VHH binders against q9y6x5. Designs and how they scored, part 197

Target 1, 379 residues: q9y6x5
Amino acid sequence: LPPKLLLVSFDGFRADYLKNYEFPHLQNFIKEGVLVEHVKNVFITKTFPNHYSIVTGLYEESHGIVANSMYDAVTKKHFSDSNDKDPFWWNEAVPIWVTNQLQENRSSAAAMWPGTDVPIHDTISSYFMNYNSSVSFEERLNNITMWLNNSNPPVTFATLYWEEPDASGHKYGPEDKENMSRVLKKIDDLIGDLVQRLKMLGLWENLNVIITSDHGMTQCSQDRLINLDSCIDHSYYTLIDLSPVAAILPKINRTEVYNKLKNCSPHMNVYLKEDIPNRFYYQHNDRIQPIILVADEGWTIVLNESSQKLGDHGYDNSLPSMHPFLAAHGPAFHKGYKHSTINIVDIYPMMCHILGLKPHPNNGTFGHTKCLLVDQWCI
Below, E stands for the ipSAE of ESMFold2; O stands for the ipSAE of OpenDDE; V2 stands for 0.75 times the mean of E and O plus 0.25 times the DockQ between their complexes.

## First folded at step 8 (VHH)

Design C7 (framework vhh_7uia_1; at its last look DockQ between E and O 0.01; V2 from the best seeds 0.00; counts 0 for: pae O 15.1 > 2, placed apart)
Fold by ESMFold2, look of step 8:
Structure C7 (fold): chain B 379 residues (1-379), chain A 123 residues (1-123)
Amino acid sequence: as target 1 above (379 residues)
Amino acid sequence: QLQLVETGGGLVKPGGSLRLSCVVSGFTFSSYAMAWVRQAPGKELEWVSSISGSGGSTYYEDSVKGRFTISTDNAKNTLYLQMSSLKPEDTAVYYCARAEYTSGDTWYPFDYWGQGTQVTVSS
């Protein structure tokens, strides 16, 4: 039987939180496994796009989840993190749980990872929870461990998603040491509970566990607002997404809209789709709008209203503040090894290798992660 | 600890009225747009109405204009939907939702939702 893998995401876990806060349980997990100190995620550095990049190995333009808010003008379909269940949006790629459970004698399980409650290519995760943010981590963990331990055909790939520290990072900002220390302590306790539960059930020694995140968090301020309504009348465009990467669908001549926006603020870049920097790999999908506005780190694009967010993400993926970490433990992984950086798209081919799956065409490079794995010659 | 709690759903005859309430906590009402969104059995989510956080601007889906009225009590952080002249096609689960903005078109991103309240319009 192939090895089992549990993929865990704590949303918005900025890589340098590991250096700036205490994580006794996570540090024990790392000590007995591997750490990648910085994971270079995909642009835009938002939740849905990056979670789908982890499980497909694809850039956003290739997997089609290009933002948390999308609009398709031909079908008039809308996508948001609250309206995400139409398979239309997800069907441009095949996530690893679909590939896994289509193998003979295998199942996949999911506790609220983005997309796992959607029938992608007419295939929904074998065991799953419908997304509901009010469901406790304990209940998510109980379901996932029950499925890992008791299912026939056996669950060989499982996902577990938690909304923190992202929610608190937005509320307080990453620089609020008092509140973020309290929040991150709770998350470390949840990691301790995870490890203890796996040990108690006899899963710990034979289960590979990856703990990672989709993005980081940067500090925002009421003094760093870009007022879009000051630059352009709302009637000239449809706003598909607002901040920190605004997606602009012109209602009038595209060049005219661009010209009204290009000098709006020195703290944002305005791109025609054709001019989006190649390093973003964010151009070749119809869901990417004709004009995007990319705010500088810590700046917030607003209409004629204030923002309550003290932290945000979605910025340029070259920013260290946008980068999460990856830690892993299990029979596939070395013990006590640290690696400096990988690309988030590299996680997919590594997971496919661990599970004995043939990866779909993807943007990841297996060679970037081979030094994490005991069965690979690391040069 | 952000919460949105809907109440006021129920069974009503065609032509009847209901008032939905959404009590919010964990954020300042005037800082965000609020909306009502509904989902009929087996159908996609459908935006119904929205209200700006600071301006008192209100927007309605065409099929509910003149029948539904969105309002707020900012002192109580409570959103309302007064529904009148109800039709069987109004049968759905009604959700209270938060958005960063509203502009009165059909496109809006929502970041937080209530659990919903069932409205059934049947003879």
Scores: ipSAE 0.000, ipTM 0.286, lowest interface PAE 13.5, mean pLDDT 89
Fold by OpenDDE, look of step 8:
Structure C7 (fold): chain B 379 residues (1-379), chain A 123 residues (1-123)
Amino acid sequence: as target 1 above (379 residues)
Amino acid sequence: QLQLVETGGGLVKPGGSLRLSCVVSGFTFSSYAMAWVRQAPGKELEWVSSISGSGGSTYYEDSVKGRFTISTDNAKNTLYLQMSSLKPEDTAVYYCARAEYTSGDTWYPFDYWGQGTQVTVSS
């Protein structure tokens, strides 16, 4: 039988939640599989960029989804969570589900993973759900497992996406132990649902399952605000993205805008595009604006309006609070093995290996994941 | 106060049909996943079918797929198992069971079940 892989994302699941809360179902999943404790994600640490990095193996500057909100100065197009279906934004890379279903006797399925409801390179997933946050996990899981079990050609790659604990992290902040405990228990229960469903359908032993996330969550406060209006007139620039990484499009001379912002706050770094640190791999794309502002951990960039979020993400990708985890189970993976860290772009070549796909050029390193796989030597 | 009561069992010839019913009381029916399990003489308890509280998800043992259908009537607090194309190997005591309903299609453990109803498939 051809290998099968289900990729599951729980948005905003910070890695250290595993240490601070109880996850009976997830721990059982891990016990019989593998765990990567920390996954270093891409900068900026936002939902669309990181989910696309997982399935392409590319840094943001290469796959072209550089933020949740983007602007292209040439075409005058805008990208946002409410406007994300134009292939223009996605076509700078080839995601794994496209590669997969272009193979003979294979198909792909998706339940609301970013980009899966868009024809990319004139190819859309054989089975998919249009994004709708109101659709229950049950319905998403039911469709995915139905497709995995009954499709022809067989579904060999599937994605499943869920919005928690990100939404709750924003609402309560990650330091709210009472509310986050409740939220994370629900997540664990959903993992239980997933495992039980797979067992009941007889898929569990033969299906490779990866459970991961795109980013973590840091605590924010009304006492840690950076008000841009105190530093520069709003008429001098267009805001393409706000916090914690602001993308600035100057309406006047770029140098003047830069000079007004560079000393705005000791808790914010201001970069001209050409001066963005190399370690971010966030420079070589026209969709990155001329000036970016990067707030320190836990600081929020605001205009005159106050932020309602008690938690946020998008900060420096070296911060542990921004890191998700990866757990996996199935015939391709060891049992009871824990690994310290990998890069998020390393997931793509691993998945390609598991599925027997030739990977497109990518930034991942297959060697980083060899210890997780039963058919590889751990070096 | 919780009670599950199965009915509908009986003797049927191979290829025949039966519909089992399970009336529940003492809890909110739609808030729990429900299941049918069976036990043949000298064999272990065997899971047959499950349905989520919402009714949105149904699950079947491989041996009964295409032949059995699980359903609910919330207004009547009743779980059903429509059995068709019955085989001698389907002979067993059939129990309805309640499972802890976490979300969607999650159901374990079975914390309550009925007294069972005998299904015999014989020529």
Scores: ipSAE 0.000, ipTM 0.232, lowest interface PAE 15.1, mean pLDDT 93
ESMFold2 (binder alone), look of step 8: mean pLDDT 80; pTM 0.820

Design D1 (framework vhh_8dlx_2; at its last look DockQ between E and O 0.79; V2 from the best seeds 0.00; counts 0 for: pae E 4.8 > 2, grease 27.3 > 24.2)
Fold by OpenDDE, look of step 8:
Structure D1 (fold): chain B 379 residues (1-379), chain A 125 residues (1-125)
Amino acid sequence: as target 1 above (379 residues)
Amino acid sequence: EVQLVESGGGVVQPGRSLRLSCAASGFTFDDYAMHWVRQAPGKGLEWIGNIYHSGSTFYNPSLKSLVTISRDDSTNTLYLQMNSLRAEDTAIYYCARSKIYYKYGDWRESYFDYWGKGTLVTVSS
């Protein structure tokens, strides 16, 4: 039988939650599999960019999903969570479910993973659910496992997406121990449900399962705000994205806009596009705006308003608070092995290897995940 | 059943302060943004401000210096404090709710789905 892989994302699951809270089900999952304690994600540390990086192995500048909100100056198109179904935004890369589905006797399934309800390169997942936050995890899990178990051609790659603990992290802030304990307990229970479902269906021993996330969460405060209106008039620029990384499209001379912003706050770095640090791999795409503002950890860029979020993400990808984890179980993985860190783009070549797919050119390094795999040498 | 009931309106002299209340029932503020909106005679609706589940508040820039929005979670009551009232502040004041929801990394706000019946505020000497 061809290998099968289920990729699960719990949005906004900060890596150090594993150290600060109890996860009986997840720990059992890890005990029987592998754990990567920290995954260095891509800059910006937002949902769309990082989820697409996981499934393409590319940095944002290469796969073209450079933020949760984007603007293309040539076509005058806008991208956002309310307008994310235009293939124009996704077609600069080939996600793994497309590669998988184009193989003989294989199909792909998806439960609300970003981009899976869009025809990319004229190919859409054989099975998918349109995004709906009201649909329970149980229902998503039931659909995914049904497709994994009963489809012809067989589903060999599936994705499952869940909005927590990100939504709650934004609402409560990651430092709210009372509320976050409740939220994270629920997440652990969902992992228990996942494992139980797979065992009940006889899939557990043969299915490779990856549980990961796209980013972490940092505590925000109304005492740590950067008000752009104090520095520059709205008539001088168009805001494409706001916080904690703002994308600025000048309506006047770029240099003038830059000069108005460069000293706006000691807790914000202002970059011309060409001066963006190389380590971010965030330059070589037309969808990146001429000026980028990057707030320090825990600071929020606002207009003439207060922030509604007590937690946020999107900050420098070198910050531990922005890092998710990766756990995995199945025939391809060792048991009881822990690894310190990988890059998020490294997940793609690993998944391709597990599935026997030829990867598209990518930024991942297969060597970084070899120690996780039973069929590879680990030095 | 969802209900929003405004109170505290009446006739007040210019320069005075007034606090309006909105008693909410049938739901909790955790899943909604609560708003104050007013309508002056012969004019359209004017958004005053709101408060989110986090406690963060937003205001109409034209009214920001004159109003404060707060809430009491224990009583599920929304408040609008108005100071230095003027004749032009004469209006029916409404409280309304909008659903907040999550999608791919951001909380979003839907349309106003429930309104109170309003309370009349008349500012006159």
Scores: ipSAE 0.588, ipTM 0.883, lowest interface PAE 0.6, mean pLDDT 95
Fold by ESMFold2, look of step 8:
Structure D1 (fold): chain B 379 residues (1-379), chain A 125 residues (1-125)
Amino acid sequence: as target 1 above (379 residues)
Amino acid sequence: EVQLVESGGGVVQPGRSLRLSCAASGFTFDDYAMHWVRQAPGKGLEWIGNIYHSGSTFYNPSLKSLVTISRDDSTNTLYLQMNSLRAEDTAIYYCARSKIYYKYGDWRESYFDYWGKGTLVTVSS
């Protein structure tokens, strides 16, 4: 029978939570499988871009989901969470669930992973839930396991998305030990429930399971604000995205807008698109605006107002606070193996290998993940 | 049942101070940004300001030096302190809420979905 894979994301799960908090269920999962201690994600370190990078193996400039709020200069279209279902935004890449379900005798299932309720290249996940944050983890898990057990053609690739610890990380900040301990304990209990459900249904021994995340979280403060209105009149530009990476579309001469912004704060880098550092792989897409502003870690860009955020992400992808982890268990994976780091784009070619799929052109390196897999020679 | 009940209105002399309260019940107070809005006789609605769960406040610039908004999450109560009252501050004062909600890594704020019935403040000699 074809190999099966369940990909799980707990949004905003910073890698160092594993060493700073107790996770008895997740640690048991890791002990019987593999751990990658740090996953270097893609810039910008936001939810939509990084979830799409996991399932496409592409940098944001290549898959076209370059932020949570976007403007396409060629078509004049805007992307937002109220307008995220237009396939136009998603069609610059082919995510793994599309490739999977186009194979003979295979289907894909999804519980709210970003993009799985969109018909990408006229193909929507075979089974899916429309996004609704009110739907419990238990209901998402019930649907996923039902589809894994009872579908014809069989579901061989499934995804499951959960909003925590990202939602609470924004609300309380990652340094709030009391609230984050409570939140992270609940997440560990959900991981325990997931493993128990898979065992009860007879799925555990023959299903490959990846538990990962898209990014981490850093502490914010009212003492670390960058007020754009103090540096430039709002009438000189259109704001496409604000913080911590602002996307600026000039309404006047681009050089004049750049010059007004470049000395705005020592805690912010201002880039013309052509000058964005090569290490970001964030330049070659029309959806990347002519000027971007990149705040330093823990700084918030605002428009003449205070911020309600106590934690945030989206910063430079070299920052350890932005990095998630990856854990995996199943017949494809070694037991008790720990690996220090991979790139988030490496997950896609590894998943394609596990599923026996031909990967589309991508930025991942299969060699970076070979040591996790039992069928590969580890150098 | 959602309730927002304003109190503390009445007749007050110019130059004096007044504190209004808004008692909230029937919902999770921490899930909402709270606002004060007023309507003078024969005029449109005027936004006074708001306060988020974090305690961050934003004010109408024309009123910023005259008002202070606070909230007490232990009693689910919103406050408006008004100083140096003038005849033009005569109005019905409303509290309102907007939902703060999460979608795919973003906290968002809704339109006002509930308003109190208001409390009348009359500033006269």
Scores: ipSAE 0.105, ipTM 0.519, lowest interface PAE 4.8, mean pLDDT 91
ESMFold2 (binder alone), look of step 8: mean pLDDT 81; pTM 0.806

Design D2 (framework vhh_8dlx_2; at its last look DockQ between E and O 0.78; V2 from the best seeds 0.00; counts 0 for: pae E 4.5 > 2, grease 26.2 > 24.2)
Fold by ESMFold2-Fast, scan of step 10:
Structure D2 (fold): chain B 379 residues (1-379), chain A 125 residues (1-125)
Amino acid sequence: as target 1 above (379 residues)
Amino acid sequence: EVQLVESGGGVVQPGRSLRLSCAASGFTFDDYAMHWVRQAPGKGLEWIGNIYHSGSKFYNPSLKSLVTISRDDSTNTLYLQMNSLRAEDTAIYYCARSKIYYKYGDWKESYFDYWGKGTLVTVSS
């Protein structure tokens, strides 16, 4: 009886992959559902920040997950993949699974969505899996469908995270059509398996399913490197994050560090924190460092060495190469509707509406997603 | 079960070349970056370079013109070719591995978790 929603993320699924490769299973899903062709993500276009923006509806400066590597100037704590379970980092926002569990006394389930294995505001996802890249999509799906079918109180919000096509996008680059076609065909097969499993379990007709991603991917090259060691000696600063957005914590006067960096490369913009462009919504948080370096698309910032990355993301969120898509199917959604663009922060208030939850204050605009929903008018 | 076995060391005259090998067993070789590290008598460890499954190679800038690293993934073997050897190249040469893994949007590299026993290279006339 209560509405149910499954949110699926394929990390690094660039929107134009849909036009350059064939996805028979995904196209069948879209035919009886909705497609948003481009989702404008938040800056920086990285996995942790954008996954948290999807479930909070907030810009990174507001939800506090401002990068995949962070330093908090007030508490002097460091965030990395070895200590990403400290609730301190996640407590600046309330993700939708917490709201789901507290407002309606419903359950949430998660297969490795970032943050779901952390007690946020003393609330952890009712059912969750700790991150382990060796766990198959099938095993993640088996757990999610079991929890959706057999939980008391009922699981009404479930999430599923998958590492591809991001892992292969980094390794091969998005222009490697042979390797990318293999990876993307496998993803389409997994989408087919997802739909078939839900149909066989009797969940398909009454479940809302969103398939989306956090960002895209752009081609990198050994010919497009910015050597930071040629700009400034490493003794003058602490490096918090490197590429393609470098986060610089000065050990000497900030102005002196800025002056050493500001004209070092024509393919990198250097910003004092207060000069970061307003359109990024990336300024008002203690975890954003005093100096930020932003590489141009396809350029990699390095420390006197080569980079093995053939693809990367994190670049300017206005770039189409950084944009994912959103497809959805279920009783809440129209059938056969295509929409051009939404903001990634708009997903949260739409999901709250579908689940009957009161959204926390957020940066999304519900009006941007109205045309996707059967119980709403497009104006 | 995990083993790294270096071979090819010995006494070499100055100016000559030498090729070292490291045979790996007990793990999926393709999942690891492979490294060469040396230690001269009474001195600290010096990193020589590494090689990834992709074939990407990185060298210590001080040694780049003197060495070549390669790998054969069909035989799980790492190689170090050294040319124009000098007395200062006298050291124990170790191979080491680092795990390449993916987590939430980034490929990461672990610290060296296994090393070989080393092979001694003595450059002496």
Scores: ipSAE 0.528, ipTM 0.818, lowest interface PAE 1.3, mean pLDDT 92
Fold by ESMFold2, look of step 8:
Structure D2 (fold): chain B 379 residues (1-379), chain A 125 residues (1-125)
Amino acid sequence: as target 1 above (379 residues)
Amino acid sequence: EVQLVESGGGVVQPGRSLRLSCAASGFTFDDYAMHWVRQAPGKGLEWIGNIYHSGSKFYNPSLKSLVTISRDDSTNTLYLQMNSLRAEDTAIYYCARSKIYYKYGDWKESYFDYWGKGTLVTVSS
């Protein structure tokens, strides 16, 4: 039978939470598997883009989900969390669950991973849940495990998404030790429940499990605001996305808009599209707007008013605060191995290898992850 | 089970100050943005302002020099301080809540889902 893989994301789980908080269940998972201490994610370090990068192996400019809020000037279409189901947005790439379920005698299952309730290239996950944040982790896990155990053709790839610690990270900030300790303990208990459920159902020994995240979180403050209305009249541009990477569509001459913004704050970089640093891999897609504003870590771009968030993400992907981790356990993985860093796009070719799938063209490098795998000549 | 109870209303002389309170119970207070709204006799509802758990505040621009909103999450209490009161400030003052929720890491705020019964403020000589 083909190997099986469960991919789990806990949104907004910063890599250094592992050092700064206690995770008895996750540490036990790591002890008997592998850990990648830091995963360098893609710019911008937002939820939709990075979740799609994990499952496609592509930079955002290549897979077309370039932000959580987007505008396409040719079609006049808008993308947002309330308008995310149009396949137009997702069809610039082929995610792993589509490739997997098109193989003979294979199915895919999904509990709320971004894009899994969309028919991408006319193909939707074989089993899926429509996104609903009110559905408990227990119900998501019960559906996933039922599908892994009972489906014909068998589910060989499954994914599971959870909103924490991202939601609480925004609310409290990552430096709120008391509240974040409580939140992270709940997440560790959920990981314990996941492992126990897999053991009780007889899945644990033969299922490969990846636990990862899309990005980290940085502390924000009312003392670190960039008031955009102080620098430019709102009538001169259309705002596509605000903070910490603003996407600016000029209504007047682009150079005039750029000149009004370029000295707005020493804590914000202003880029014409052609001047966006090459290391971001964030230039070559029509959905990237003519001007972007990139706030420094911990700074918030606002319009005339304060922000209600105490933590945020979306910043430069070189920042350690933006990086998640990856842990994995299962027959494909070594036991007790630690690795320093990989790129988030490297996860896709590794998953394709585990599942015996031919990867689509992508930006990942299989060699970066081969030492995690028992079947590779690494050492 | 959800309760929002306004207090501190009454008759007050023009030019004076008044502090209103809203006692909250039956829900997790810090999961909500808290708002003040008023309705003068024969007029529609007028939003005064709000406050988030973070302490961030937003005011109706026409009122922001006249009012201050605060909250105490340890006592689940919302406050409205009003200064230099005028006859046009005569109204029923309500507190209301809006739920904060997240969708794929995006911060969202609901419409008002619960209101208090209000407290009457009469500004009269």
Scores: ipSAE 0.179, ipTM 0.641, lowest interface PAE 4.5, mean pLDDT 92
Fold by OpenDDE, look of step 8:
Structure D2 (fold): chain B 379 residues (1-379), chain A 125 residues (1-125)
Amino acid sequence: as target 1 above (379 residues)
Amino acid sequence: EVQLVESGGGVVQPGRSLRLSCAASGFTFDDYAMHWVRQAPGKGLEWIGNIYHSGSKFYNPSLKSLVTISRDDSTNTLYLQMNSLRAEDTAIYYCARSKIYYKYGDWKESYFDYWGKGTLVTVSS
């Protein structure tokens, strides 16, 4: 039988939650599999960019999903979570479910993973659910496991997406121990449900399962705000994205806009596009705007408004608070092995290897995950 | 059953203060943004401000200095404090709710799905 892989994302699951809270089910999952304690994600540390990086192995500048909100100056198109179904935005890369589905006797399934309800390169997942936050995890899990178990051609790659603990992290802030304990307990229970479901269906021993996330969460405060209106008039620019990384499209001379912003706050770095640090791999795409503002950890860029969030993400990808984890179980993985860190783009070549797929050109390094895999040499 | 019931309206002299209440039942504020909206005679609806589940507040810039919105979660009641009332503040004041929902890394707000019946505020000497 061809190998099968289920990729699960709990949005906004900060890596150090594993150290600060109890996860009986997840720990059992890890005990029987592998753990990567920290995954260095891509800059910007937001949902769309990082989820697409996981499934393409590319940095944002290469796969073209450079933020949760984007603007293309040539076509005058806008991208947002409310307008994310235009293939124009996704077609600069080939996600793994497309590669998998184009193989003989294979199909892909998806439960609300970003981009899975869009025809990319004229290919859409054989099975998918349109995004709906009202659909329970149980229902998503039931659909995914049904497809994994009963489909012809067989589903060999599946994705499952869940909005927590990100939504709650935004609402409560990651430092709210009382509320976050409740939220994270629920997440652990969902992992228990996942494992139980797989065992009940006889899939547990043969299915490779990856549980990961796209980013962490940092504590925000109304005492840590950067008000752009204090620095520059709205008539001088168009805001494409706001916080904690703002994308600025000048309506006047770029240099003038830059000069108005460069000293706006000691807690914000202002970059011309060509001066964006190389370590971000965030330059070589037309969808990146001429000026980028990057707030320090825990600071929020606002207009003449107060922040609605007690927690946020999107900050420098070198910050530990922005890092998710990766756990995995199945025939392809060792048991009881822990690894310190990988890059988020490294997940793609690993998944391709597990599935026996030829990877598209990518930024991942297969060597970084070899120690996780039973069929590889690990020194 | 969802209900929003405004109270506290009446006749008040210019320069005075007034606090309106909106008693909510059949739902909790956790999943909704709560709004105050008013309609003056012969005019359209004017948004005053709101408070979100996070406690964040936003106001109409034209009214920001004159109003304060608050809530009591224990009683599920929304408040509108108005100061230095003027004749032009004469209106029916409504409380309304909008659903908050999550999508791919951000909270979103839907349309106003429930309104109170309103309470009349008349500012006159």
Scores: ipSAE 0.601, ipTM 0.879, lowest interface PAE 0.7, mean pLDDT 95
ESMFold2 (binder alone), look of step 8: mean pLDDT 81; pTM 0.809

